# Miniprotein binders against q9h3h3, part 5

Target 1, 235 residues: q9h3h3
Amino acid sequence: EDGFTAEHLAAEAMAADMDPWLVFDARTTPATELDAWLAKYPPSQVTRYGDPGSPNSEPVGWIAVYGQGYSPNSGDVQGLQAAWEALQTSGRPITPGTLRQLAITHHVLSGKWLMHLAPGFKLDHAWAGIARAVVEGQLQVAKVSPRAKEGGRQVICVYTDDFTDRLGVLEADSAIRAAGIKCLLTYKPDVYTYLGIYRANRWHLCPTLYESRFQLGGSARGSRVLDRANNVELT

## First folded at step 3 (miniprotein)

Design B1a
Fold by OpenDDE base, second read of step 4:
Formats: sequence, C-alpha cells, structure tokens
Structure B1a (fold): chain B 235 residues (1-235), chain A 84 residues (1-84)
Amino acid sequence: as target 1 above (235 residues)
Amino acid sequence: SPEEIRKMIELLLKLAEYLLKRAEELFKEGDPEEAKRLLEYVLMLLEWAIRLAEELGNEELLKRAEELIERAEELLRKLEELLK
C-alpha cells in the first residue's frame, strides 16, 4: 500500500473523527442493550454520509464502544509538537527511541491495533465480538469506520492506553484473538499521527510498532506478534 | 458533553496548525507532493472543527478554524500551481 494511501487513510480517519459518532457508552448504558444497539447499527450498513435506506440519516464519522474504564486522555499534544519542532531544528538524529521519549515526556501514550475488513457479515461479526470485549472490560475502547460509497475496506481500531507497555499491547492482541478475529493486525501509536509521521517519511521511521498474525495450523496455535522496530517475535 | 466537544475542537485545531506549518516547510524544502497531501488532511480536520464549533455555538473556535482554512487553501493553491 503506497505511502499516499496511508496519508489519505489518516486524513480520512481524522475527518471522520469530526463527524458525529454513533457511540455505545458502557458507563451510562446497560450492557443488556448492546445486542439491540449492534443490531440497529451494523457497521456494514451504517453509511459515511447517511445514504437513503441506511440505519443513519445523518453523516457518521465512526461507530464506537466505550468500556467502563475508558477515560479520554490525549496528553500534552501541543508540547509534544513544540518539542518535535525543536528536535528537528537541532539536527540531532531522530530514532524510534527519540519518539518514544517524546511521547513519555508529554504523556502522549495512546496507541491502537488496526484491522481492515471488507464490508459484510464478517466485519459485523468481528465488530460485535470487539464491542462485547469492550463492554466486558477486556478492552477499553474501540471504533469502526462506517461504510463508504465505494465499498472499500472498513477499519476497526482497538485502543490501548500506553504503547510503551508491551504487556498491555499484547493483552489487547490476546483479547482481540479471543473475540474470534484471525486477520492481520498492525499496532500504531497515536504520537506518530500527531507528528505527521506516515509511511515513507523522510526519517525512515516505521509508524507500525507491532504486527500480529494468527496461525491456524501446527502445534503453536495462536497469535504471533512481531516487534517491527527490533524485528523480534514477542510470542 | 459540551466540554468534551470543546476539547476535541481545540485538539483538532492544534493538530491542523502543526500540520499546516509542516506542509509549509515541506513546500520550502521542495517536496510539494507531500505538502499537498498534508494540506488535504489539514482541510479535512478543519472542516470537522468547524462543524463541531457550529454545533457547540463557539464563535471563537469557529473563527480560529476559519483562519486556518484560509491559510491552508492559500498554500494549496500555490502547490497546485507548482504541480501543473
């Protein structure tokens, strides 16, 4: 997927962040209502612009589920950006370690597992599994993109609070796999998005920290998580 | 909540302003294609910020978003002229 596609997807994702969201908030809504909400707003049928005959009459940016422990914290994104500008001006080498330290210093630690699925029953089923895992407290928050007019792949994002907490990232992968999802997963920290670090950037930084592949056969059934920065398997 | 919406708008505006400056830098560095891509993203962010600011009835945030749109559109026009 060309660097252009990653930036365009990031732009579309950020534009979608700004349109109204369809949210199930487990903090205020009983868990017993989740199945009815999932049936009312299946992601494969919810349209980005509220097309005639869709469950939504108005534009929808994202469909989201918030868990009981969800607390939105974006950290000091402005301070992060200022420090990043200063670092670029300094001419110092920029490494994944540098970005990690900037993120820690400014408390911009959120990251997400990403999966891309074609519209249809498999997407709706995957989303339902993720939504249940969020409501049950195995995951904190997740969102899925609505159906585009062109019928392209939809993305499910499953967030973790700290991309530097390797155990927490792996636990989220395990919870996603337990929900029955077997596709490729990629993990991206939000700090890379806030700094405009996409695929094929001038610093040769990879915005994907982890890749998870599910093995269907052999003695080692389960998820294999690759650390992309170190090229080491973690599981 | 209205307060959460306000925080989201402020975050969007900060991100848009940062990415706009970066697009300006990329243009000066001689990478107009990457600058154009960032600007298209900036405009999308700002359109969302405007809609949220209108819904919230916050004229200050709306004005800030409009000012950033004007700057982004001006840079985009310059980039499009260079890329013809």
Scores: ipSAE 0.017, ipTM 0.353, lowest interface PAE 5.5, mean pLDDT 85
Fold by ESMFold2-Fast, scan of step 3:
Structure B1a (fold): chain B 235 residues (1-235), chain A 84 residues (1-84)
Amino acid sequence: as target 1 above (235 residues)
Amino acid sequence: SPEEIRKMIELLLKLAEYLLKRAEELFKEGDPEEAKRLLEYVLMLLEWAIRLAEELGNEELLKRAEELIERAEELLRKLEELLK
């Protein structure tokens, strides 16, 4: 088990979200500029808190690519947070079902496929593939964490509009695989992120809803997707 | 464990102070909307720190969290007045 609690991980995530982002916005920037932008800001070299020797001298929370059709999530996060505090104080059971209902009630429906990779060429190559898929319209939006001062793995997040829409979640998985990604993927609804549901949370909830594993060279589907909450194979 | 909880509180307070300083800088640089968004996260982090400090019974950490909340509330008052 890690020494970190859900509170530590949530605090770090909030700090990253509030720090400046490096964004390639396909809504306003020609797709022909993407390769130069990717070369300027490889995630293995962009530092979390800035360094004059790196591509950034100032803090960077996330490196992101917005697709041409991207529209920001406008769910009621404030209402969600208030309802969550009330639920925790009430002593009522906290389950995947109650969290899903809170998310639906407050329209906080977005979610993301996650992949964790060590800093280096494989991370930068995977990010470039995902970024191109976003700009080409196969994915909606994605972001990748900068390199932490302590080192460790970095995360690529590929977003979908609605975590309750299984077809949309599976379509995003297919697009990620079509981009050449072969590593393990897990899917996390943003409601879990906003409410601090991470590894070793006090409610013993699985912090992800879906899992995708690549199958190389087989006659089977290119990836196998499992619903982790219900332990049901989707593909 | 008490030591693990203490470490959590120290981390939350360090992060909150860093973000609060960022919010103060954003306010001075003329970005009050972003400063207010950041400040709301600072207050959330400090609420967690207070709950943990109370559980631990550590008055020094609780005092540090309360001092940061006072500083955050002062900035929030200025921001709300400006963004009226």
Scores: ipSAE 0.000, ipTM 0.222, lowest interface PAE 11.5, mean pLDDT 80

Design B1b
Fold by ESMFold2-Fast, scan of step 3:
Structure B1b (fold): chain B 235 residues (1-235), chain A 84 residues (1-84)
Amino acid sequence: as target 1 above (235 residues)
Amino acid sequence: SPEEIRKMIELLLKLAEYLLKRAEELFKEGDPEKAKELLEFVLRLLEMAIELAEKLGNEELLKRAEELIERAEELLRKLEELLK
């Protein structure tokens, strides 16, 4: 394993977090303004580093929608990073269980459902559905990446407060499905993101805890959810 | 292919330069802890770029990576002095 992909992805994630965000904040903005905001900033057209020909001339790290009840809590990320370094130096096994325990100890509990879509109408339509669900109170908060200059898929992230709360994670999946989303979803705890657990990580860990597939022949709200860590079907 | 490796090095160098400028801004704004965290990623990206540029035998890309490393090392020196 070369580590190129993992380090590159971690650096890109950090840059996006530090760059300006385009935010629709339902705590301070009436829901009636959402449709105009979505029309102004379709994620397939917003460019990562700015382009006078796009909706933005300056860099945009993320396009986000905050729900009316959204209250951010990242936990003790500094303590988590120190404990992670100690764990690596100790030679003790690095497993989903030990990462879960580090996250609980340092209160780094948030996580997210991820969907990756190519730039275009389907991405913009999916984002609009998710944004409306956030503003209407079915979801707490979501963000979508802008279009990269080099191309590639964009990601929609739908957050939950506590990845250890399985029912809460499943309720978020149901709300995403109710919004009309039919593509593959995967769930990743933020602790994995902070510690650089991406695809092709040196620990050979699956970078996601859950996988959700639209249920063929079921209702639009239905899905099959797999616990990837234990390889067990939950629905 | 050599062309694909060259494109990967170009992407690494562009990202490293972008993040380095941001780390320099954070240092000037009085946020040395975030500047150091970001700089650590910059140094890892530049290490990868150098290894790939040496393997490819591309002197132009190697020189660009070395110039960015010199800038990064200068910022690291300032951060280490400040965060004693």
Scores: ipSAE 0.012, ipTM 0.413, lowest interface PAE 8.0, mean pLDDT 83

Design B1c
Fold by ESMFold2-Fast, scan of step 3:
Structure B1c (fold): chain B 235 residues (1-235), chain A 84 residues (1-84)
Amino acid sequence: as target 1 above (235 residues)
Amino acid sequence: SPEEIRKMIELLLKLAEYLLKRAEELFKEGDPELAKELLEWVLKLLEYAIRLAEKLGNEELLKRAEELIERAEELLRKLEELLK
C-alpha cells in the first residue's frame, strides 16, 4: 500500500502535467482580463475530465496563473536522479539535510506552499485572491487542481524559486496571508516530489518542510511558520 | 527547447519504467486490480513520451518508449487473462 500510494501519486501528478492546462499568463495577457477569466473558470466547477455542464468539455490537468516576471527553471533533474541513486547505495543517512544538499548541487530549488480545500465558495475565493496576488507581482506563479471525478479536496500550489531561501519562502507565506487565506499551509520542495517523498515514504521523512498556521488576534505576520522536520519556530 | 524536450522525455520514460516495475511486482504479490490501475497510468505516460519523441525526431527515445510499451502490453495481456 505504501509503495503503491507514492507511485500512484507520481503517476497522477505526471498525468495532470500532461493534460491541457487553463492558464492566465500575465506575461502576455492584460491584468484587466483576470476577473473575467476567474469568473469563467472557478476551480470548484472545472472538472478533471470535462464533465457535461462544467466550463470545460475536455480534460484539464491544472488551472494556473503565471506572473509577469515568471521564468521557469527546473534545474538539473537528471543529475539529481543519478546522485539520488548513488546516495541510496552509499550507506549515507537519507535525511532532510542530505536531500537539501543534493537539491542545491543540482539546482533543483523550486518549492511550493500547498493548501487543501473542499470544492465550493471558499476554494474559489481563495484561488481568486492568490491569482490576483500573482498578477499584481506579490507571488510568482500558482496553480489549482480541477474537481476530481470522485470528489474530495482540491489543492492550491503557490511556488517559490528557492526552498533554501527562507526569507523568500516566508515572504510568499506573508503574501498568501495578505490575500485573505486563513487555512493551514504546508511547504514542499519539488526535490521531494522528484525523489518520491510522499506521505508514508520508506525513509520515514516528513513530506513537507514547513507549515504555516493563521495567527488570530494581531500578529504582524498574520501567521506562525514552523520547520516541521526540526520542530523549530521560524517566526 | 529541443534539449528541454529531450530531458522531459527521458524523465517520462524513467517514471514509466519505475511504475511498470512496480505494477509487475503488484501482479506477482497478488494484487492484479491495483497492478492494472497503475499500468493504465504507465501507458498514458508512454503515449505522451512517444508524441514528444516524434516531434523531436529522436529515434532512440522512440525505440525506448516502444520497448516499454511492449513490456506494458505483455503485463496487460496477463492481467486481462487473470481478471477475465
Scores: ipSAE 0.012, ipTM 0.345, lowest interface PAE 8.5, mean pLDDT 82

Design B1d
Fold by ESMFold2-Fast, scan of step 3:
Structure B1d (fold): chain B 235 residues (1-235), chain A 84 residues (1-84)
Amino acid sequence: as target 1 above (235 residues)
Amino acid sequence: SPEEIRKMIELLLKLAEYLLKRAEELFKEGDPERAKYLLEMVLELLEFAIKLAERLGNEELLKRAEELIERAEELLRKLEELLK
């Protein structure tokens, strides 16, 4: 039952990755065109499978913004899958540490900060802030899901290139907060996505590695970040 | 990867077939409301499987998904007639 939910989420992610994306690519498009692009494709109105009455008549998997320095690297996903199968049959414990070792060995290092928001003004405003931060160079790359046929919350994903680089993860969090984002953020390494580690996973692992809560009352940074895998406060 | 996508489609089809069989059993047992709930889930799984199979260009998986959707649509027709 819980396992069904995890498989369903993995299937949705794969379908979205394979469908066409609406991309603002700052490597080849002037930054001055961003505001018009954001107005044309607000994520609350872009439909997952297309509708003549929406901004898109054809399916859209993701709405994405690539920064000027963006250089995609997925690592050795095939080697990761083979090693994962071997690990499961080895009898060794499956822990965040073991998964981290697999990811490092196979160079599957990217990860993402996630925020889930209901369709509407707040989602569109949050996405616009993130997109501007990407185009201005404070973040590297981000994407947001289109509106699903069934409705429900949409997700904004803000990527970093190495989930083991704690400073890089924290700097991305700071940039998200500087963009005006105050909601709960969770960080998930892409290795968890490739291996199907979602909320209801077989190994009862926490599906996210870091958690960020907005904190305004202190003289410290704008957020409190917890390393959920090690149960340690980072900020 | 294509292999990872293929395995995901196979898992979706296996799950859809299991749930479809359970929906058919519930319909026969006189529980059309729970049968319809499971059938809606089956149709959602098959929609995703078909999209993935089409992008992958795998005719075998696409054919298997289409066979399951035909079976699901037959049950849906019976359920809608009974529940209206």
Scores: ipSAE 0.000, ipTM 0.214, lowest interface PAE 14.5, mean pLDDT 80

Design B2
Fold by ESMFold2-Fast, scan of step 3:
Structure B2 (fold): chain B 235 residues (1-235), chain A 84 residues (1-84)
Amino acid sequence: as target 1 above (235 residues)
Amino acid sequence: SPERIRKKIEMLLKWAEILLKDAEELFKEGDPEKAKELLEEVLKLLEEAIRLAEKLGNEELLKRAEELIERAEELLRKLEELLK
């Protein structure tokens, strides 16, 4: 049933992009203010559509932390979407390779490690660890979904600037593990998100490129990373 | 931007329809509790779609959202009868 839950979360996350975000921007805000900001806006308590009893009275789409060196580059998303429509109309095969080339051509290179956690202390603690790693420069940028409903899982997204840079993707995984995160992680390139590639997509593509599992007393990295498309362990 | 609002409405309607179909299938397959959970999410998506469609003044998108709500409400009635 994880499939239904993942589709739910994807739909909610996409809708959230258009609503206001709560942002801690380390490029303009002193790092000393982070702990107070995290205490004011714990993701388990921030409600998606606002509530008098929560930290927010107005809708919040995402709670985000930007690192000091963060330089946003979404690439040419409009050109990507136009090229995607042309590709579908052409009748050419839609494969991970053709999507990768489309992403490179339009400079849509960012991607993210995803973790899904139930609302509560463990989610808030995980987010605080990630947020501190971002502000300290070990990660570039991250966001977490607000609470949409009692019992529904929330998602933490930790971004890397280039999904084709395997070493950079693995370094981000290592930094997440160093922050104390032990849950399952999956890595998704933003091009897949922009083009609507989720679970059970019509092109039979695996919706994530990598999977990271915490290993008790195993890897020196603290995790095992699998290339999901090729079923090859990278660590 | 009106174009960004239109795209958000289209996305909300797309996901609402997908989840509504899943809820209808779960009801048919004998999982009414999961069907109800998906249906609650469908109604939230449609409520936001209607709010935005009214703000945009787009009658076509508003009508599509209203059609999906009627379909969702019909499933809700069936679920309430079954779970009673």
Scores: ipSAE 0.000, ipTM 0.186, lowest interface PAE 15.2, mean pLDDT 81

Design B2a
Fold by ESMFold2-Fast, scan of step 3:
Structure B2a (fold): chain B 235 residues (1-235), chain A 84 residues (1-84)
Amino acid sequence: as target 1 above (235 residues)
Amino acid sequence: SPERIRKKIEMLLKWAEILLKDAEELFKEGDPEEAKRLLEYVLMLLEWAIRLAEELGNEELLKRAEELIERAEELLRKLEELLK
């Protein structure tokens, strides 16, 4: 991620979304099958473009777990993209507030907590914890990227239905911490992903809305959440 | 959908071209190991784009992918010579 431009990251994300996914769907699959599925498809071993030496011979875009109550609602992404092109052509300022209104207008409300981990045991262990929390109903849906040929960190994404619902976003953070996750988390609305807002974007926007750090020595709660745009502690 | 596949091929080709240009610049700047790593990824993307273009039956996209592969192979020959 660090060596890539916003255009590279957007193109990679689009390609991953269009490729086949490996899915454990708790809406139709018994929870007792999860452990075997996790053992079969550890994210540190599943390759992005397939390899006879890995669990997959064909490309895999994402490894995902859907919770029993998961009901996908992507909103009007086509309308969002058309409106985004019009906005860029108009010369109007591109700000977090403008993007938020665009997302609301087109009902593109989902967002995700992100964690980046190196391939290996810690990634696989973290993913297993998240997957169990999803299947047990503490989280709604999650995905993890497969391993790229050139290496680098992989990402676990834990989704919420509505990035404008602050309490829902914070509740997901609490559930992630309860699953044993101690690493840095950042929260990104899907509208930013669809519009290609990444670290090196043209408008110099912060690509994430919230940051969560694990803390034992201060708060009674296991994490401290910061609103990155306003630099305000959310307790 | 055929339209979705076409857009994926377009995206793969655009990404491959950007990364190939980056690999050429890395080679020029004296970082052949990083250039080779990036180039191997480019070749993988282009092989996939070709497979999809053949499946779709789109000769224009296939030709674009073949042109990029020729350019990538040129850089690969220079890198292999340097990294002997």
Scores: ipSAE 0.000, ipTM 0.197, lowest interface PAE 14.8, mean pLDDT 81

Design B2b
Fold by OpenDDE base, second read of step 4:
Structure B2b (fold): chain B 235 residues (1-235), chain A 84 residues (1-84)
Amino acid sequence: as target 1 above (235 residues)
Amino acid sequence: SPERIRKKIEMLLKWAEILLKDAEELFKEGDPEKAKELLEFVLRLLEMAIELAEKLGNEELLKRAEELIERAEELLRKLEELLK
């Protein structure tokens, strides 16, 4: 059962990445148009397959906002995947350290903070806050999943350039908290996504490197960040 | 790049084949609704694979995708007959 779930999630993620995206690009579009764009395409109403009555008539994989400093650099994903296949064939032990080294070797270093929210006003409000932070240059790029037919939670992804840069990861957490987000955040490197390593994978790898919990009245960061690999608080 | 497209096709076919087997198992387990939903998704993956294979001009990958579509459609027909 667990294997099937991981494979289904991998396939859905791939399909969503290949479908059309609704994008606000701050590099080419004035920031003054953001509010109108957010009103036109609220994530809670945009549907995955363009259902009747939705703002979109065609399938949408993701809704995204690109900041002024956004530069798409995915590294050598093809080389990474080839090395991963070779590693699996070798029968060598696969550890989080192994994946980290593969990521570094192939320059596939991007990662993302993830938040899961139910469809509705809270999701749309959270997304608007994140989108503003991206356009204002506090964050580089973010995306949100469209509404599924079955409903369920939608995910907002906020990217960082390097999952090995702890300071950069923490800065992004701070910016997300400053945007008014109070829910649980998990940080996942993109290397796990590119290799199809999701929850309940056969290697028992945890794709979550960090967890952020909101803290009331606490530190300047407004959150506690836990390193899951070392079980150490970073904040 | 052509190689990147090829790899995408291979991944789509891989996932489609795995999920097709899962749909077969769901059908055997007596969950035809979930099996149908999964098969519809499999067919979508295979359509994407066909489009890319045609763009690449790779007859081998195209043939493999078509074979999987045939299997998926046959299972879907059986499911629909059961759900009537």
Scores: ipSAE 0.522, ipTM 0.868, lowest interface PAE 0.8, mean pLDDT 89
Fold by ESMFold2-Fast, scan of step 3:
Structure B2b (fold): chain B 235 residues (1-235), chain A 84 residues (1-84)
Amino acid sequence: as target 1 above (235 residues)
Amino acid sequence: SPERIRKKIEMLLKWAEILLKDAEELFKEGDPEKAKELLEFVLRLLEMAIELAEKLGNEELLKRAEELIERAEELLRKLEELLK
């Protein structure tokens, strides 16, 4: 969110979702092909809009890995958007609780752990670890942004089915840590992404629900997880 | 869901207009490199809006996207001249 408006960030997210994706789909592709695919498409080198000097000549919105058991369920995003518009025009307060209820009512339950890393070896290594965990069945699905022209940080998103299921969210965190990831993680429900809730949002909502920090020694989980909304330590 | 597609196009056009104005201001403020980068993104949003409007068959939205593209291309010409 490096000084960009909420509108700019929302527009970038929609454009990325609509552009073509590079996908390793473990439901139809043998796991033995993963290492070659990762070598062909390191996220630090894949460019957002294509470049003769990169692995892609055409635009790429996301680089993704789908696990063998992955079954996409976006819920009723159309109904969510209509209810959101009605909520805004009603003058009723916009709070984490009201957004949570809209998400539950419209079955828009997925969420994701986010990690932001500068382009380079550390990003590519982290993505490879996450991708292997997905193909091996420890995680369900993940994606990583391509390199932007501006040269900012890239994001790895690791998805869970239900952001209201704290145990499932924490299990995904543990799997990420087991994959060798040691950087800061934050958890964001997809409902916030669909509704344009970013750091600069008009409603002054915290854009993430959880924060995970790597902890060496003494922690059975390998991480310290904070519920940001309630200021409660979960691990 | 033609209504859903229509709302997506309207949102893309709204953001394109806001960001195009921002790019025009960056150009006037003497930051042509940032203006060009933002303008290239605006042109991508407009390309997406046109593709959706054509598929939807909505001539009003298509015309709005084309008008914004003309405005964006005018700024692009000025930026290319300046950044030679």
Scores: ipSAE 0.052, ipTM 0.583, lowest interface PAE 5.8, mean pLDDT 85

Design B2c
Fold by ESMFold2-Fast, scan of step 3:
Structure B2c (fold): chain B 235 residues (1-235), chain A 84 residues (1-84)
Amino acid sequence: as target 1 above (235 residues)
Amino acid sequence: SPERIRKKIEMLLKWAEILLKDAEELFKEGDPELAKELLEWVLKLLEYAIRLAEKLGNEELLKRAEELIERAEELLRKLEELLK
């Protein structure tokens, strides 16, 4: 199930990046306006291509919340793609390590915790919790997909600025759990997305670096985190 | 703006090209099922790119998308022939 996005879902996410976004930007909007914005644009009701019966009449690709200190840096994606083509031609092994080095060299470091939820109250409640954590400064930035015409699950993405910073990735997981989120979370670096590496790839690479499961007892942090690449439990 | 839309189409075409090349290599390596899955992504990306290029009225980008569709359809033809 989760942890591996179907190939067609990744293509849909790319198309969504190209359409207009509904953004609550805490850098320019007072935090006191958040609750009204969340009530106006619950993700279970915002439609992908617009509908008279929904909050939007025009297409919406993503619903996003930017934190007060958020400063986007996507790195050198074009340089990354050129280096990727050269790497494939070189005959060098294509491994998680070589992709990590390409990402570092080209400063394409962002990554995200993903959660997939069915449209409805639980999705809207989870998104509201995440959005508040972003505006309050516990998380940097997040986005959620609108409701597709065919239905299906929606995705909440919570970004970190550096997937090589394990402590930062784990701190984001902790903040997500503190926001009341109990579902499965998977962490993916954006470098895999930019290079078109998903579940079906010829190098048999796993695009998921970490997996987080809610923990009912034991650890005080509220979750059990697995390093998928090394098959080692971190918490 | 028209320039923002043009840049978005260029990014879509680049992703489609990367995935198409990967699907072609999977076909050569004897994994037609995975090749077909990636090809479905390629066709969806190209469909979106064409809609945007038509809206923009950009003949260069339309032509590039059509060339990639021809290439994708050639791979689809080979996959259907192999799976026949």
Scores: ipSAE 0.000, ipTM 0.299, lowest interface PAE 12.1, mean pLDDT 82
Fold by OpenDDE base, second read of step 4:
Structure B2c (fold): chain B 235 residues (1-235), chain A 84 residues (1-84)
Amino acid sequence: as target 1 above (235 residues)
Amino acid sequence: SPERIRKKIEMLLKWAEILLKDAEELFKEGDPELAKELLEWVLKLLEYAIRLAEKLGNEELLKRAEELIERAEELLRKLEELLK
């Protein structure tokens, strides 16, 4: 992705976080209501600004599903940002390892699998599969972007609690594949977003830690996961 | 909670600063159209930060947001002049 496209998408995502969300919370809503909620708010029809004839009359930033075990914890993002500024001023070398240590120190450990899909039945079906996996406890939390006017690709984000827990990241990939998703997945820690490392940067840091490709007839996992930092296949 | 709102404002301000620097860099690199588009999102973030800071009654955070708006608006004026 062009560096500008990454900045633009990051700004749009931050702006979307400020608008109302359509949320199914499995902690307070019976699982039996999920199908009716999915039918009422298919992501291909929910519009970003509440266009006439859409299921939503008001702007929607995201459509989200919260699992039973979901606990929002963003860690010390302010401390992280302060430490990052100090590190830049120091002139010390900055590596992926440096960012990992900063993230651990400040408990900013969340990350997400990302998939981009065109609006339509395939997107709605993929989202329904992910939402079910969240409600069933296979995943903790997921969100999907609403439809834009231009009809561009929509993004599904599936979160994990700790990007440093390789097993947890791989388990989430397996759950996504089990839900029937076959497209390319990329994994990005939130720490990179909070520090503005989402494009080409002077430190040559790649914000994508993992890439998952679907594999027909292969491993029990149904995917191959590449560690982008080390250029090593994990599966 | 007031503390949660404060943290949210500080995060918004930090994100706005990062994106503003990126817009300034894009402008220097000769892509004023993209810089302008990014800057519109920066302003939206800052407007939200101001509303939250006003609600919280935090003058320090309000002042910081206003300073960033002034920088963003100045860059926007320069971009608009270049794009005419």
Scores: ipSAE 0.023, ipTM 0.487, lowest interface PAE 3.8, mean pLDDT 86

